# VH-VL binders against Cytidylate kinase (cmk): the designs that were tried, part 7

Target 1, 230 residues: Cytidylate kinase (cmk), of Chloroflexus aggregans (b8ga54)
Amino acid sequence: MRVPQTIAIDGQSAAGKSTLGALLAEALGYLYFDTGVMYRALALAALRAGIDPDDEAALSELAHQLVIDVTQPTVADGRQYTVLVNGEDVTWAIRSPEVERIVSRAARFPSVRREMVRQQQLIGQRGRVVMVGRDIGTVVMPNADLKIYLQASLAERARRRAAELRSRNIDMPLEQIAAALAERDALDAHVSQPAADAIILVNDGLTPAEEVALVLNRFVYSEQALENGH

## First folded at step 22 (VH-VL)

Design q6 (from j5 with heavy chain E99L)
Fold by ESMFold2, look of step 22:
Structure q6 (fold): chain C 230 residues (1-230), chain A 122 residues (1-122), chain B 115 residues (1-115)
Amino acid sequence: as target 1 above (230 residues)
Amino acid sequence: EVQLLESGGGLVQPGGSLRLSCAASGFTFSYYAMSWVRQAPGKGLEWVSSIYGSGGYTYYADSVKGRFTISRDNSKNTLYLQMNSLRAEDTAVYYCAKLGDWEYLYYGMDVWGQGTTVTVSS
Amino acid sequence: QAVLTQPASLSASPGASASLTCTLRSGINVGDYDIYWYQQKPGSPPQYLLRYKSDSDKQQGSGVPSRFSGSKDASANAGILLISGLQSEDEADYYCMIWDSSAVVFGGGTKLTVL
């Protein structure tokens, strides 16, 4: 059980995938990214080109024209990674509200997904990477050295979302947030399932630090942990 | 291209009613919260109402609570504001604005329509 | 006692910088809020400029030039919109906005005059 070179993290929305992924990558010195950035990069390019996000043929052609790369941060501005589109740094531009409005529409097409997965696979082949998404362990990195599927109860995910919003002085009733998350789960159920060889991690009641330590000690450095404990 | 187009404004007497509509296109309407914001002539912006989710979660400014009703029809990509018991102080341009979804609600009001004018006068 | 207070007007010269303030009332702390900024030109709807919470948590509106930026002055309990390299087309009304629980509140607006 040597140190895994590729780590796939899949799981439910609001289960803490990005937090775990970022902390694991930091501890290992690995690249971290959420594969959603691939689709945000395509959405940005579509907006700039005046392409209708409902036009599958045009989006698929655009996806084949783009070279999307994700690297370690190249600017000390709080970013967790750098996103390049044909060499242009778009790290913050892909987070614009205009991109947010269309990313789900652009991401729904199988031909678009196929090309984005191909480019994700190229990044994954470099190794020393933690990828976070919905189908990383099943489609993008089916041979990943370590696969984790994160789960948390609806109640826990709603509490976490509520706490995030409250930290910004947005106070929404907990039942309202839970209903929205449940609706999202129903829409996503078809596309997000654990890989057969994934470790199922239920993180109810765990702090981020406890979760990271658990993963590192039991699933990354298990031989080292046994040697240290004995 | 994201577009919001308001309609239904006009001249109405005090105590009257109007129904405003906002036609939305260029995004998945049902994913996003929507708001009405108004601006009286020569005055600043005033938030009126917001609707979240499929239409079960609504919020109102104190100045309009009990008189105005926000609603949406996701099958028609349309936001509504039913305004009853109108008063002179309700005279304003009424804007439709898009907010973020539940995951990105903090994105704020990033797209606005052109507005529709409501005049309450006898 | 308004939640957000903005000066009614501000004048600045072309090519200079303008610093527009949005002061939060006593009892709430600017550090805990996303501060949103909107520009409105005569006869037009408001346009989203940017959101600022911190240097690592911010958002520029689509097509908004980098000479528009946000910051905070914690000692004044205020959000700041900085417009550098002022141009004549920057003459407009500017509004700040915050979330207040499930509601949204706007400042009274500042009329920027470029002379």
Scores: ipSAE 0.490, ipTM 0.797, lowest interface PAE 2.0, mean pLDDT 88
Fold by ESMFold2, fold request of step 23:
Structure q6 (fold): chain C 230 residues (1-230), chain A 122 residues (1-122), chain B 115 residues (1-115)
Amino acid sequence: as target 1 above (230 residues)
Amino acid sequence: EVQLLESGGGLVQPGGSLRLSCAASGFTFSYYAMSWVRQAPGKGLEWVSSIYGSGGYTYYADSVKGRFTISRDNSKNTLYLQMNSLRAEDTAVYYCAKLGDWEYLYYGMDVWGQGTTVTVSS
Amino acid sequence: QAVLTQPASLSASPGASASLTCTLRSGINVGDYDIYWYQQKPGSPPQYLLRYKSDSDKQQGSGVPSRFSGSKDASANAGILLISGLQSEDEADYYCMIWDSSAVVFGGGTKLTVL
């Protein structure tokens, strides 16, 4: 029985990509990860080597010398995946405050991103993987067996963001949050475009369980999906 | 290497006006909310005003509402504070500050400028 | 009653630890807030130190040593800035800050003297 071996999930900010990706991977027994973990691994290695996160040449050289791998969990400690740097388990170390503080600085360089994408592609070639991001179906896995571009209405994304902020006693008008999301969408539009062969999935009004069932039944286990995996 | 550089401070009489500027570099200016915070001589910090991305959403401390206007020009990476009907109690060092990205739920003032001094006296 | 109350001053010896408090007024609960901390040395702008909501939801400012950490004392309704291994350069004013709906509120500040 042959199902899509590589699944790319792209979409708008706050559209629920991570929830869908994790649930799909769980249902299929596949590896799940957001490609941002690769940049956290690089940031950790840079900290350990005393490399300035603003030094493009040093970071690019470091990126080329590292072997970053992401696998199914190897320890039952609540992790969703195991991250290895040159064979060392760094799964929790990459989530430290020190790494989070510098990851955006380390990740901004095109030369760094090109090498991280190359290593993401190597992971994808093993198959049985769900990768989540913004350019997975266009750049990282252009030949992915199944590509999903996830959307939610601006109103729904704004509502979700507003609830997060209210839980921290930050009370912003829904219209302000919606305007900020729309502005961010416009600024990121050229980077986050659906691949030509992506399935556009609008998840307004769907629970996570309903969304996963829809994808599995219609696009993973359907007769057409199995034929396309051939 | 985020940098914020304030300018436009000076001596002004009560009832007068002044416009402060804050030149920003080293980050995508339009992504971030910006704030003005002031500090009177020998006193603590007082939030003055904040403005979000496109400039359509602004917030003010009660002490300055109706007199001060925050604005931004995203094409010039510049934040402004127009101060009208100035009072002696507005005398302070005025700092511009970058707020963290709302997407990261950071919302602290993570980078500050060096400040510009406003003195309101006869 | 001020929204945030900080002691005006605190003294501690080099190498000791200092625990700076930021007490929220009655009617609001420290557990519901992100507590932000800033350091200001004479003649300089404030510098962001850290944010603390919980042990799984916190952030260190850029270049801030790990000997600076945040916590909360729920029974005192207070945010806490802990500075371990005090050094002479830690002598400064320290401010806490919270969001209060759409506004930002600072505490009055604590002057830390390292003797």
Scores: ipSAE 0.378, ipTM 0.732, lowest interface PAE 2.7, mean pLDDT 86
Fold by ESMFold2, fold request of step 23:
Structure q6 (fold): chain C 230 residues (1-230), chain A 122 residues (1-122), chain B 115 residues (1-115)
Amino acid sequence: as target 1 above (230 residues)
Amino acid sequence: EVQLLESGGGLVQPGGSLRLSCAASGFTFSYYAMSWVRQAPGKGLEWVSSIYGSGGYTYYADSVKGRFTISRDNSKNTLYLQMNSLRAEDTAVYYCAKLGDWEYLYYGMDVWGQGTTVTVSS
Amino acid sequence: QAVLTQPASLSASPGASASLTCTLRSGINVGDYDIYWYQQKPGSPPQYLLRYKSDSDKQQGSGVPSRFSGSKDASANAGILLISGLQSEDEADYYCMIWDSSAVVFGGGTKLTVL
């Protein structure tokens, strides 16, 4: 295939993975998919069933009972994708504060992760997908046609998050944002590494538009990329 | 089950001091900013102070600056409010509240404690 | 002028809709703010209801029924909490809230009476 059919985007927290993924998917007409929604869907189902998010056996059983699917938007309400759990549209329900509070607890179990990865792989097999996460290029789509590992300096990531909050009239201390990002980098270091064949993209000083144009022109539509994919 | 439980309220003379505590459970305490909000008898809600996850960054309402100190002990999942130089207008129910995640959701006070009553009178 | 102004009281019938307003002072624009809403029943702490910035940027609180929704009236410079299908248990005080830089500001509250 000449144009990449599967694109994996991994990278540091707050490096802009979701922005790049969404823009690339839009430009290509592809599904944009953030694998974190799988774990949010499981967390929502656990809450509804009254299951303790620290109970590995119960969560693993629940994960095997659920069919979680991610598709192009089915409702024109500003969503970037539709998330279904056993056919029920849960796209907005998985964004609740209660889900937010427990998702990391539910996601830590290897048995849960194995089932979620299996379902992510089924979605990826459909092709024409940009999948964003932390281990997409290494675990979920190890054979993805294009793998990008997105980096930005701690200072740049903190500045971007501060600017986002400021645009909403919220001034969070820059140093607190940086400290939180550094803490999360340390917690994630053991699982969030670039695949050996990933393109490392450092996006300090790039706007989202510049970044997506760079990726499209250099790695999707370039003469080199077309020859390698064809 | 997410739970916030305040304690340390009581009757105190003007100019006196109290320390309030808020015991937190059911969530990863260090990930979240915390706030104190007070409500005088028959009155509305008034934000008092906020403290962010690592504990080094604090903000105060003008009405309490220099008199109140917010702190947290992340190893004990406990939020504190040291109140000095208390005045009659500090009489209120004091609530602790959990703010939302800075990265994914914009901040709201999504969980509140039951409150503890502080009465400042001679 | 207070930063946020709410009417002191509002009455509505069971089954009707209630629109609670939270008016921002002149000099700031409701379009630039996330508007947070809280419910408080007598003797109880406040409870988070929802946040509204726009139809594509909003959040429902945990367990909050969909009959509670947010909106904005740009011409009135106001956030709006809409409660449809009003029930007797909706009788409570309602507070709006915004971030103002690093500070938090609450409105004075509206007492909703279901009669």
Scores: ipSAE 0.357, ipTM 0.734, lowest interface PAE 2.9, mean pLDDT 87
Fold by OpenDDE, last read:
Structure q6 (fold): chain C 230 residues (1-230), chain A 122 residues (1-122), chain B 115 residues (1-115)
Amino acid sequence: as target 1 above (230 residues)
Amino acid sequence: EVQLLESGGGLVQPGGSLRLSCAASGFTFSYYAMSWVRQAPGKGLEWVSSIYGSGGYTYYADSVKGRFTISRDNSKNTLYLQMNSLRAEDTAVYYCAKLGDWEYLYYGMDVWGQGTTVTVSS
Amino acid sequence: QAVLTQPASLSASPGASASLTCTLRSGINVGDYDIYWYQQKPGSPPQYLLRYKSDSDKQQGSGVPSRFSGSKDASANAGILLISGLQSEDEADYYCMIWDSSAVVFGGGTKLTVL
């Protein structure tokens, strides 16, 4: 059996997609690519150009003009990847609060997403990549060697998020977290579905390390089937 | 343009009351937690209070607990601070601040108003 | 009831680097906290600079120059704000901040003078 060269990870909000993706990529020596960074790059470019995040036409044009690349870390400053926009390193710039505030607005347009997907596909075609984001297994990399859909109960996801915040000594009400996640689930219910050939990984009760080990042992280095029901 | 604008400051006698307002614009107000931070003349920053969600979760510094009440009206994009039993040590510039996006594990105060001055004096 | 201690003042020359420290009280591990930094110029409200948890977990404020960076000194149990290539406009008060459960704790602030 050949080791998967392209791994697609989809899943529910706060299910742990990014964590799983990053750890798998690290274990395999692959590129970790959260497609969200590409949309943040667009948002950054929009801000710099003074483009309104509600201006679809302008954003679409901008998207077509940008060359966004994502590579393995090129600087040893703790980054998980390097993000380039037209050759400029914007890895940390895309994490500004201003970008975070508008990225969802800028990214909601089909025309914008279509172009971003095209560029994401170019990166995927290079192989040796763990790609995480929205509709990766169905739209971005429909031919990925391995597709994973990460699933977790609302309660578990809320607890995990709360724990992440508490680990930083931030006490956010659990009920508020759960409510926010539920709202997001409702919004995504009709748009985010697992690929038909995706492995459904229910990670309730699993640590990130256990998830990674499971994926590696059962799907990367063997052809064994995953059994849920922990 | 993201903006916070405080109002309601003024001169008040000890034991008096004052209500501060903070008008928010340029962002989805209801999505974010908000805080009040004050700064006494020539002194540092002091957190006063925070409010999360629709107002069901409020937190206060020990120095103002029982006297101050934070609230919000999402329909008006406005944050409030009701200050009762005011003391001389409450004299300060009061800032309203927007907290960051928790989805990105970010709880910094990334937007501040210009502040409104509260003076408690006999 | 966390306590953050900052030196009252620090002076440095233009072009030099300045390291501002935020020391956490003993018994509280700096590694467990996100350290937030703010800049305040006279007559102005504070401005968010950055958040630092680790080299792989940090955030730069909007429009904040790259010469501002965060780090930690575990041995000193302190957060550090490093300002490289100091400019005159960097003269300001700098405050560190952490969360303590539902409470926010600020340091006393450091007045940075650029000579």
Scores: ipSAE 0.170, ipTM 0.662, lowest interface PAE 1.7, mean pLDDT 91

